# VH-VL binders against p38371: the designs that were tried, part 20

Target 1, 215 residues: p38371
Amino acid sequence: CNFEQPETNCFVQESPSWAVKYDVVDSPKDANGDECTTTAPLVELMGVYKYVNPETGAAQLALRPATLASRAIADTTTTSADQTSLGSLDTEPKDHGFCHANDFAPAFVNVAASDTAAANTIRYEFTNVRVYSAAVAPGTQFTGELKYTSNGCTSSYVMRAVWPPAPCDTASTEPAENCGVGSGLNPEFAVVCQPTSATGTTGYCVPAGDIPSFK
Key: E = the ipSAE of ESMFold2; O = the ipSAE of OpenDDE; V2 = 0.75 times the mean of E and O plus 0.25 times the DockQ between their complexes.

## First folded at step 5 (VH-VL; framework fv_romlusevimab)

Design y1 (at its last look DockQ between E and O 0.05; V2 from the best seeds 0.00; counts 0 for: pae E 7.8 > 2, placed apart)
Fold by ESMFold2, look of step 8:
Structure y1 (fold): chain C 215 residues (1-215), chain A 123 residues (1-123), chain B 108 residues (1-108)
Amino acid sequence: as target 1 above (215 residues)
Amino acid sequence: QVQLVQSGSELKKPGASVKVSCKASGYTFSRYAMNWVRQAPGQGLEWMGWINTRTGKPTYAQGFTGRFVFSLDTSVSTASLQISSLKAEDTAVYYCARERGYSGYDYYGMDVWGQGTTVTVSS
Amino acid sequence: SYVLTQPPSVSVAPGKTARITCGGNNIGGKDVHWYQQKPGQAPVLVIYDDSARPSGIPERFSGSNSGNTATLTISGVEAGDEADYYCQVWDSSSDQYVFGGGTKLTVL
């Protein structure tokens, strides 16, 4: 079929890798309400996929965090479906240019016990996901909320994501390596280099502000 | 713990001015816009506008330009509403309310409200 | 200029389901937020973005939005649910938040 849909549909750039930044909303607490230290990563890559039921037209959004994907290699107790969070996706954008995705199933992976650590389940619960669908940047930025649980600690975040995942180095003087010209990002995007750790300078370009993040 | 604490109720004469303050705590003030909402006695809620706490730029609803001024003091995480040339019809409860979501996610509702400030204008 | 229309009142028996409507032209293309206001208190957000529930709001509160009508549904109504309920949208054409006129829920 050569029929093209109008740009009023909810387009999402499908990719095994988007760059996702988390900003804390509720600091980590254990089951007793006491503070604990386990957090979501500062930034991670995330697989993002759209599925459409050809019989009904219903759409779904799938999110697969790289943290879960990396642990999945050693986890024989969960499947790829368990490690991927699937939710409903609007078929048409709202007036403000966002497509909403809701009703996400949790995604998780199991980490076997070792001599130094108890068995653990790393669990992601996504809510209120919104994909920016306006024609200026269709389906290349999204935001949402994450409830993250690991090592008995639960914390919550806002997530802000951009495609493509542009690697960066805060120590580099080359603009292409520091979220500038030549990085492969849309030059109208407001982005900043987020290192993956406090020790290093390398990471990914992430939205500098709220979605849609533009200069 | 996220809180909005408003200044105390005011009794004013027509022609005077009043400033209602709204002090935020427990969150990063510049990440959330601040709405102002009016409720006249026995009436429903009426949106007056908001102020962008990152830039300080106010946006006023239709009918609230002129005598109504939104401002910020970011050093103490405070938003303020000033009403000049008070009229009897300005008698109402005035609420500050935080916009839900993070800066630039305006239009997602108001998730935290101040306790309200009653302004009474009478001779 | 965008208008949201709510019934002035709704009565429901304890344990039954209350449905409060919010009418507006093409409201299904807007994000509808719902607030509960008890006497002498500030409003509380109970539903945002049509159907999403803020932390701490019971699951018996739900929302839907399609066509020209958004609906707040409260199942298993309790005496403590007696309040005024307001719907709200952002209207992009006028650059304003708009509240509905409010609905008084009475639990008999």
Scores: ipSAE 0.019, ipTM 0.593, lowest interface PAE 7.8, mean pLDDT 88
Fold by OpenDDE, look of step 5:
Structure y1 (fold): chain C 215 residues (1-215), chain A 123 residues (1-123), chain B 108 residues (1-108)
Amino acid sequence: as target 1 above (215 residues)
Amino acid sequence: QVQLVQSGSELKKPGASVKVSCKASGYTFSRYAMNWVRQAPGQGLEWMGWINTRTGKPTYAQGFTGRFVFSLDTSVSTASLQISSLKAEDTAVYYCARERGYSGYDYYGMDVWGQGTTVTVSS
Amino acid sequence: SYVLTQPPSVSVAPGKTARITCGGNNIGGKDVHWYQQKPGQAPVLVIYDDSARPSGIPERFSGSNSGNTATLTISGVEAGDEADYYCQVWDSSSDQYVFGGGTKLTVL
């Protein structure tokens, strides 16, 4: 977002689009404890914004999953605020250049009932978010944990994100199209193309390792 | 909207049986376990157990085995609690409450509650 | 069996902050849920997973959990907050939900 705010040491690249990967930690279970199949996206874009209170200097981090936002089109019961997860953000980097973000409110949408499906709530719950804000790569990588719930099916993930979002195709031999030179990403970043589907080849470049992900 | 609607108040004599129903609406019934919670007059909340709304497998808390039976009618998204051989100490408000979720390790509490059913056992 | 201990009552003046504690052995390692129950009504989930708020619950409600004590904090207490509050955990050792004894919050 383009608004004036005080400078802080925890730089975060504000953008409506980060590339975010979710690696499963806990397999999907419904509220019966039974196996279910609904999962978070393999990869998605995410809006990331930083807010600073001009009076107190307190910082907040907002995360807006694109897939969640897209489902909100037909949702008249939730607001934009409901669809965005807002948490507190450190003002200064702490452990090894990370700025910690905590106390995220759940982001959710209500999906209206259809002829074939009952009403549903999709919920994103973020915890232990850490934005890498070291001088070598300030505010262009972050990690955390996601608890994803859809229609009572809950799963847990390690979240890894990078900016800018670079579309990619695993089937392409052109480096710029497969997370290489010319992709727009920091050449020092270790990234890999993550397709948006299990059978597809197109997706976005995401961190290849733990954050910070460097070659 | 998501809601649980329970059957009305019951007045029974000792030794009788009662069946409390809990009808769910606004969500996929079979994906959320249904808890039962008892609250005696002037007392706190007591977990009785839950039932798997997909398989129908009940799990009873200690102290709620034998006379207490959880059941389902999935065709109408209804969970039921039957209490047999009623005793005066069974006098309480009984709640059905939807299980919020499961992580593989922990359950997440109860996010939707019925309005409660008062069962009074008196001679 | 796992036991949760709550004070039987807490009193607070309007506009002030109420803190309701829930004690349990190593409760900080568990996920604590809080329920509000007003007279003659069913319980309402107000905090889950230690500090998360369900939709519709005011920001005045917050939760924390560490060590042997979980705390429900209600800032800017209003008359409408007068209720019984129960903490709850899942005890994996016994495979049971455990409720605290409840705390009656009185708004003076």
Scores: ipSAE 0.624, ipTM 0.849, lowest interface PAE 0.7, mean pLDDT 94
ESMFold2, look of step 5: ipSAE 0.000; ipTM 0.488
ESMFold2 (binder alone), look of step 5: mean pLDDT 94; pTM 0.957
ESMFold2 (binder alone), look of step 8: mean pLDDT 94; pTM 0.957
OpenDDE, look of step 8: ipSAE 0.042; ipTM 0.620

## First folded at step 7 (VH-VL; framework fv_romlusevimab)

Design z1 (at its last look DockQ between E and O 0.03; V2 from the best seeds 0.00; counts 0 for: pae E 19.8 > 2, placed apart)
Fold by ESMFold2, look of step 7:
Structure z1 (fold): chain C 215 residues (1-215), chain A 123 residues (1-123), chain B 108 residues (1-108)
Amino acid sequence: as target 1 above (215 residues)
Amino acid sequence: QVQLVQSGSELKKPGASVKVSCKASGYTFSRYAMNWVRQAPGQGLEWMGWINTRTGKPTYAQGFTGRFVFSLDTSVSTASLQISSLKAEDTAVYYCARERGYKGSDYYGMDVWGQGTTVTVSS
Amino acid sequence: SYVLTQPPSVSVAPGKTARITCGGNNIGGKDVHWYQQKPGQAPVLVIYDDSARPSGIPERFSGSNSGNTATLTISGVEAGDEADYYCQVWDSSSDQYVFGGGTKLTVL
């Protein structure tokens, strides 16, 4: 819980799992500028961690998408560092309570060729990341931009993320299973259930609007 | 290297004022609150309060209101303590100490200390 | 207001273990910090959050906190450990840091 004195640093809720939604800005194009079909997932879990260099006080934000983490099991050519995007994090909030993170290194994994698919590199490039740090919900929502490349296709997105991850089912009438009371989310958050696939009903609660997403 | 360097010792008469400065280096000044701690001769440590170095808002411990003023000059990463209307009982060593931060319901303590400034009040 | 009680002094032979106590009502529900102060010097944080050691503090310094007592333990005591030791907590009911009265460790 928070008390009277404002925090003097940028708090981020560290967790192996945040729920992240991607909303397309630029549809998938190949290197020639032609349409292609590979996209980022509609929603995924993401590891989010903060590091502070005790000698300099410099802070960093690490983002590890679940898509990269799951593929890393079979990837012998990349390391955990390659699979995690590390960027600088400002030391204090700006712009109405946001902590900015910039200069992210790309994160990627290699997927070996199979009988049904060619070898592929899945690449995430994050920019303009902003963590909401105001005292009412410090470090539990963030937004940013993603450039996603897979199978020679590149597309771009606005990303919006919330902690904790709350599983949901769009077909359920139970509030706890459809981003309502009992879901574990702050009841003042404006969230909606985003299925992980176009044909399914199950997924995660994600921000309904621009960050900070509140009712 | 994280460091706090305080101004030199002061000899004052009762009724005068004194200003103790604390210059920070080696870290982002606005990220950590600055504590002030008093130690009278032969006595223990006594917390006086802190100042939020991002906002400039001071918080004073009980008994340290009125005559004690915390201030900042963020352009030179400096926190200051001013004591007005000095009394003999204000004779002490005054320390600045960096607040490590806040987690949950508690604070993490004071991880870096200045060398101390001796203020002597003698008639 | 909240009070922390320390013994005024502790004497320990070289190479033995020193234990310095810090008593407080339900101190086990608080995070306890420990400072070492040598004569004429500023305090140095030696333990924070009950048992964590800052960088540069030897492993022979350890801490524990349970019930109404927190303890700073110094194993293999050396002459250089001779100092005053202070415990400290944050008291949320009064919004203040509180120090114990200090314990002088003498190595004899």
Scores: ipSAE 0.000, ipTM 0.416, lowest interface PAE 19.8, mean pLDDT 86
Fold by OpenDDE, look of step 7:
Structure z1 (fold): chain C 215 residues (1-215), chain A 123 residues (1-123), chain B 108 residues (1-108)
Amino acid sequence: as target 1 above (215 residues)
Amino acid sequence: QVQLVQSGSELKKPGASVKVSCKASGYTFSRYAMNWVRQAPGQGLEWMGWINTRTGKPTYAQGFTGRFVFSLDTSVSTASLQISSLKAEDTAVYYCARERGYKGSDYYGMDVWGQGTTVTVSS
Amino acid sequence: SYVLTQPPSVSVAPGKTARITCGGNNIGGKDVHWYQQKPGQAPVLVIYDDSARPSGIPERFSGSNSGNTATLTISGVEAGDEADYYCQVWDSSSDQYVFGGGTKLTVL
């Protein structure tokens, strides 16, 4: 184990899969302000990558929601770049171990209608993303805000993410399968199993509280 | 192509009435609220209010109640602004602008604008 | 009522970076939108939700928002960027949109 962590570097665990939870702040509404029903996933995986400009030292954070990646298969109009939200990232932690990421470009897909499915446009808009990069847990938790829009139905969320992604089952009595010992998560993390659906029991371990989420 | 096309310039006398139209195309009219924004000569933008294009419910900003009426003709995807008892101070460019979205506590701005309609009130 | 304050004018040389500020009490907690208006034209949304760009808006345009100040940044300013710029927020307390007074950007 490497216990020597850079104190002044905004470390971010790069991975194709973070577990991300979305807690609703504003219920879904259309552009008339009328209620609609489409919401962001309860939980999903997300690709997270850090880029550093070798000349300037400027850093960027890329977020790629799994929902967009999956829908992209049917999308003939958007590119991989369109499906990834790229923002600026601090080079050093500023406040209480957090590195701030800002100026994210929207990530989106645009799936045309088919014989079996209606047209679908999904857009992710991230703001106020903060990566916890303190020495105790460098770059394995982050939070932010999401504005989610699907076919004109828009809702807002607090986003909370943790690495590694640990699958879980609320119906399991095995700690390793329910965000406990053996799950691969930092034992100091406060996490809870979030099913992928309202009626299901299987999902991913997500932060139980505000970021940083510790026991 | 998503666009809003407004009616032409108007020259009116004080006390008269004017109706500015805003025709939408390229999108589902009833899914996006329509804002109205006023800009007096040499002045900034001023939000007048908006109309729900599904229900027809208008919301007027402070200072734009009474003489200002928002209406719809959904059959032709058109929003209209009527100003009655016109005053000299009503001289301005009036814009319709599509609401981008709503999240319960905030709105998301205006992503499509009409070209504007100049209303001049002069004796 | 909520008030947004913008400088009346900003001047910048071609190729340089222009920064237009929008001040408001705790504006960092609001979503700020920016509009560009060229002479004789309708406003165009150039930044929404503090930092997002609509399709067709150059990457030269960026936005930030924190504390009591939102900022529209235009890098590599071109002559065509000369325009009035307005910030905007939704004020939930009064249930209305509020515009800043506008900033005239002059390209020298």
Scores: ipSAE 0.035, ipTM 0.630, lowest interface PAE 2.9, mean pLDDT 92
ESMFold2 (binder alone), look of step 7: mean pLDDT 93; pTM 0.953

Design z2 (at its last look DockQ between E and O 0.02; V2 from the best seeds 0.00; counts 0 for: pae E 19.6 > 2, placed apart)
Fold by ESMFold2, look of step 7:
Structure z2 (fold): chain C 215 residues (1-215), chain A 123 residues (1-123), chain B 108 residues (1-108)
Amino acid sequence: as target 1 above (215 residues)
Amino acid sequence: QVQLVQSGSELKKPGASVKVSCKASGYTFSRYAMNWVRQAPGQGLEWMGWINTRTGKPTYAQGFTGRFVFSLDTSVSTASLQISSLKAEDTAVYYCARERGYSGYDYYGMDVWGQGTTVTVSS
Amino acid sequence: SYVLTQPPSVSVAPGKTARITCGGNNIGSEDVHWYQQKPGQAPVLVIYDNNKRPSGIPERFSGSNSGNTATLTISGVEAGDEADYYCQVWDSSSDQYVFGGGTKLTVL
C-alpha cells in the first residue's frame, strides 16, 4: 500500500462534509449544575478546511459544524467566521503520524426568540484536535473534544471523524450501503453505520474506534 | 469490555520451548499493534518488540532477534510469543500489551495489558 | 542506546504531592508515557504523550516534560497509590521503546 510512505506535511482532506460522531463524556448540565436534556447530535456533517499563510508557512484548521451552517440561513447576526472554529495546526506531523490543532475559537449561531422559546446561542468549543496524517490514510480521520452549549445546557464529548461522509443504512445487507465494499471508504477503515436519529436506520459511516480507526 | 487474556503459567526445563498466547476481545484486533514486555523477578519492565496485527510483521527489540518469535492467529484475535531453547535467564513474567497508536505507525504507549504469564525455567 | 533514569524510590506522606522524575538527554523533545504497577499486577497506563490522561485516571495524576527531565506528579497521594512507576519513550535512533528502571512510591 502506497500510503505506508512517511508523510512530511500535515495534509488534511478539505471538504464541506466529513462525518463526525460524538460520544458523551460529561452529560448535559445547566448553569446551576442540574441535569438538562439538550445534547449535541449523534452524528453530523462537518466542513473541514486547511489554511496556510504563504509568507510564514503557518497553518490553521477550520471546523464548520453542519448544525451551525444550517441555522446560518436564518441568522443575520453571525457571519461565516462566527459559525466556523479556527485553530492553529501543526505544519509537520510528529513521528506518531498526528498533526495537532489547538487554540480553537468558539463557533456559534444565534437562534431568534419565538412565541414558544427564548433566544438561544448554539455554541461549539473544540479542544485537543488531532488529525491523522500518516501515509496510509493522510488527513482523512481526526479526533478531538467538544464542549456543546445550547438552551442553557452544556455537555462534553469525544469527537471522531472520517472522510468521506459515506451514507449508510443499518438495515441494509448490501455492503455498499453498510460501510463496506462499494461505499467509497478506504476498505481498511474500521467504521460503523451511525443513524442520524435514535429511531431511524439511515446515517453515515463513522469511526468504530479510536483514531486512526482501521480494521 | 476491552481485555487481553493470556495463557497459564509454565514450568519448563532448559532447552525446551514455550508458547504464550494472548487473546484479545472487545475491540478491532487489527487496529492496534501488540507489544510483548518481559519482567524478570524483582526487575523492571523490558520491551521485547511488537507485531503489526494488520500485516503480521514483527519488530523485535535489540537482544530479542533470535529465540523469540511473535505470531498471530487473526481468526481468533490471538497474538502469541514462542521462546525456543529456553534458558534459566528466560524466567520472567511475559505480558502482552496493546499499542495505543495505530499498528506500526504510532508510539502512544500501551493502554491495555494482559494479566501476565509466568514462565519458570529450572532443572 | 537511549537511557531513562528514575530514582529507585520516593516517599511521600498521605495527602501530599509526589513527584517522580525520569531523566534523559533532551527528553523534553520526546513524548513520555507513564505506567503504574501494583504488586502482583500488570502495569496500567496513567499518562501518555507527556501530560494526557487515559479515561478513568484521576485528575490528581499529571505529567510534565521539559529539558532533560519528565515528571509524573500525583497530588493528594493516597495509600492506594503505592506502586512502582515506569516512564517510557520511543527511541527513534534505535527504533525501540525504552523503559526507565522504575520508581517505588511509598506512602508513609
Scores: ipSAE 0.000, ipTM 0.427, lowest interface PAE 19.6, mean pLDDT 86
Fold by OpenDDE, look of step 7:
Order: C-alpha cells, then structure tokens, then sequence
Structure z2 (fold): chain C 215 residues (1-215), chain A 123 residues (1-123), chain B 108 residues (1-108)
C-alpha cells in the first residue's frame, strides 16, 4: 500500500515496478552440491515499498519480485505477506549515501502440482540490501544479494535495481527504446538493456555497473 | 524398509577417539543428505552438521569443527562420525538422520533417524 | 545465528488440544519442522515445512506459523503423545540448522 508517511532522509522511490538485474555469483546447486539448471530471472520487475512507523520513525523496506507475484495466482498456500520480503531500513543514509536494509524475511510461493505443471516452490532471500539515497539520485537505485531457490535448486546473485522501469529492445536503433534519451531514465545513469531471455532482445534497462551506476 | 542402524554404545576415556557408524538401508543412500545430531544427557537436540552422501563433502556446524569428522563408506551405505581428543562434555547420544532436501535453503526435515549411539567419556 | 524459543513444558488433559509454540524473529516466513521425542527414543519428524505431515503421522498433528511464532497443535491428545517436542529452522544466514530448546508435553 502506498500511503502518506513521515518523511525520512532515506528516500526510496515507492513503485510497483523497479527493474532488477541478477548477476550470478554462485551457480545453481542442489542439496548434494550437484549442478542444477534453474536460475533466477535475468531481469524482472519488483515492487518496492517503504513503510515508516509514525510513532517510532522506524522504517521498513518491502520487496515483491514479479516472479512471485505472477505465480501467486496458482498458489493456494501462501499469502501476499509470504510473497513479500520485508526488512528493516535505515532512517538516514550512512556509508557513501547508502541506506542499509537488513533482516529481510524470505519471500516465497508454493505452487502445487497440476495436470499441466509440476509443483513449484520458489524462495527469495535478500541480504545486504543498500539503497542509494544521495542527493544526486535519491532512492532510485539499490543493490544487494539474493539467494534464489526453485525446487531445491539454489543459486546466489548480486542484484542491481533501477527506477523507473524502462522497457527496451537491443535490436532497436531508437535511443528511447534502448535505454537512451527518451527512455525516462536519469540521463546520468549508466544503464544497459537486459533481455528477459538469453536469446531474446526485449527486456528492461538495468544498471550497467555497480551501484550507484553513473556514466 | 527404510532405516538407519547405528553402532553400539561406547565408553571412552578423555583423549581417546571414537567412531560412530550409521548404516543405511531400504533407500538410495546418495539421494539423501546425512545429518548428525548430538544430545547431551537431559539436554536438547543439537545439529552438528551434515555430509554429502554422493561427494563425501562434510559441512560442520559452528562448534563442531576440528575434532569432529564426517565420513562415508558408500560401498556399504554407511556414514560415520569420528570424534577425536574426547572430552567429558562429549558425553551424549549421537544420532544420524537422513534428510531429503534439495538445497541448503529448501529442506524437508530429517525424516529417518538412527536409534542413536551413546558415547560416554569418563576417566 | 537464529534463536528459537520454546516453553519448557506444556500440560494438557487427555482429549484436549495441546499447543506448543516456537518463537523466532519472522519465523512465519521460515520453514519450520517439528520433532517428537519420547523417552529413550530417537526423534521422529511429525511436521515439516510448517504444516506438512510425514506419512504415518496422525492428522491430530498440525503445524502453523505466523509472525514470530510457530505452533505445533496436537488435537485429541493421547497419553502416547507425552514427549519432548522440538522445533527446527534452517538458518540461511549461517547455513545451519537450529533447534528450539524443546518442550515437554505432559498428559495429565
């Protein structure tokens, strides 16, 4: 929910859609350490919301991956709360303009098997999330680490996120369609088009470098 | 029938070593991780770690590194726990327990347990 | 590491419902397993993944978790249910299993 909250120094752009990239750190493994093939999306949208306790001033950050939201329709066991990762958030920027978010609860879905699809359990575990909240770009980039598990296949990633979500096509010569001028992104941001699939050309603009990602 | 059968009770002196075995039967040994759990007299359960039953790679819980060694003899579907330089505080019942888990983040609990092995360390 | 807190003991009359709690920070988002241990016996998995029952476990056993508390519920308690019960969670931050301190269920 987006509602009026007390202002804090750690600004976060609240939106149902951030563009999030996951770069693999550890390749997917099963319980026995064997290779498995399921990975997190190359890119996905993510709902990001900030909650502030009006009495205490304590802040929380909520992350809702689109993957979980999309599969939730088939999930009869988990709730919206289960599908959202909620963590604590600093009230003011600390190291180099970053607001740290910690202690995220896992977000997950549990889809039972059907006639057309196998059972699917997906878990997101976020750690070391840092929202860049410096004056030059307050609350429109964040990074962190993800442990992603799908049906027991676990992998780890560095996630990098930017707002707004700008659709893009690597095959397009139009700047506005390839993370350039007119895309809606901060022109100072260093971004690149990340297709949603390994063979596709369409996706979203994501940070090209480490957060904060600037030209 | 799926079962884990552990070796018999052990009485050791401080400084000695002990090896507890856990023989699996009734299932494919390499498809389940093997956990070790300790329970001191009158105390609760304490997870010691687990071993990959395919590769033999052990993972030890904090506090169970050094003197504790997990090993396998896959030819006879047996997992073993060796404790060296035994101390009085090592007196406990030691359990092996299989777990069907896909990864370190998605486990289904320890569904089959050995009967436990009592290790008593006394001078 | 993660800390799980259980009451040391719970008493219940036969036929009544016993509830054993397991406290932990945001445990409602974790996968909680429950084990039953009778005197002189090895533990037995009675609930896994919060609310799933292994084969052979009576329907009287159920699990739930929400917020900071997981609960093992035993309906229609029988004398044979008298045992110690342990909750368990995988702590992803430390890659370790963590057990609760255990709860002794006494059937009056």
Amino acid sequence: as target 1 above (215 residues)
Amino acid sequence: QVQLVQSGSELKKPGASVKVSCKASGYTFSRYAMNWVRQAPGQGLEWMGWINTRTGKPTYAQGFTGRFVFSLDTSVSTASLQISSLKAEDTAVYYCARERGYSGYDYYGMDVWGQGTTVTVSS
Amino acid sequence: SYVLTQPPSVSVAPGKTARITCGGNNIGSEDVHWYQQKPGQAPVLVIYDNNKRPSGIPERFSGSNSGNTATLTISGVEAGDEADYYCQVWDSSSDQYVFGGGTKLTVL
Scores: ipSAE 0.000, ipTM 0.520, lowest interface PAE 11.9, mean pLDDT 91
ESMFold2 (binder alone), look of step 7: mean pLDDT 92; pTM 0.951

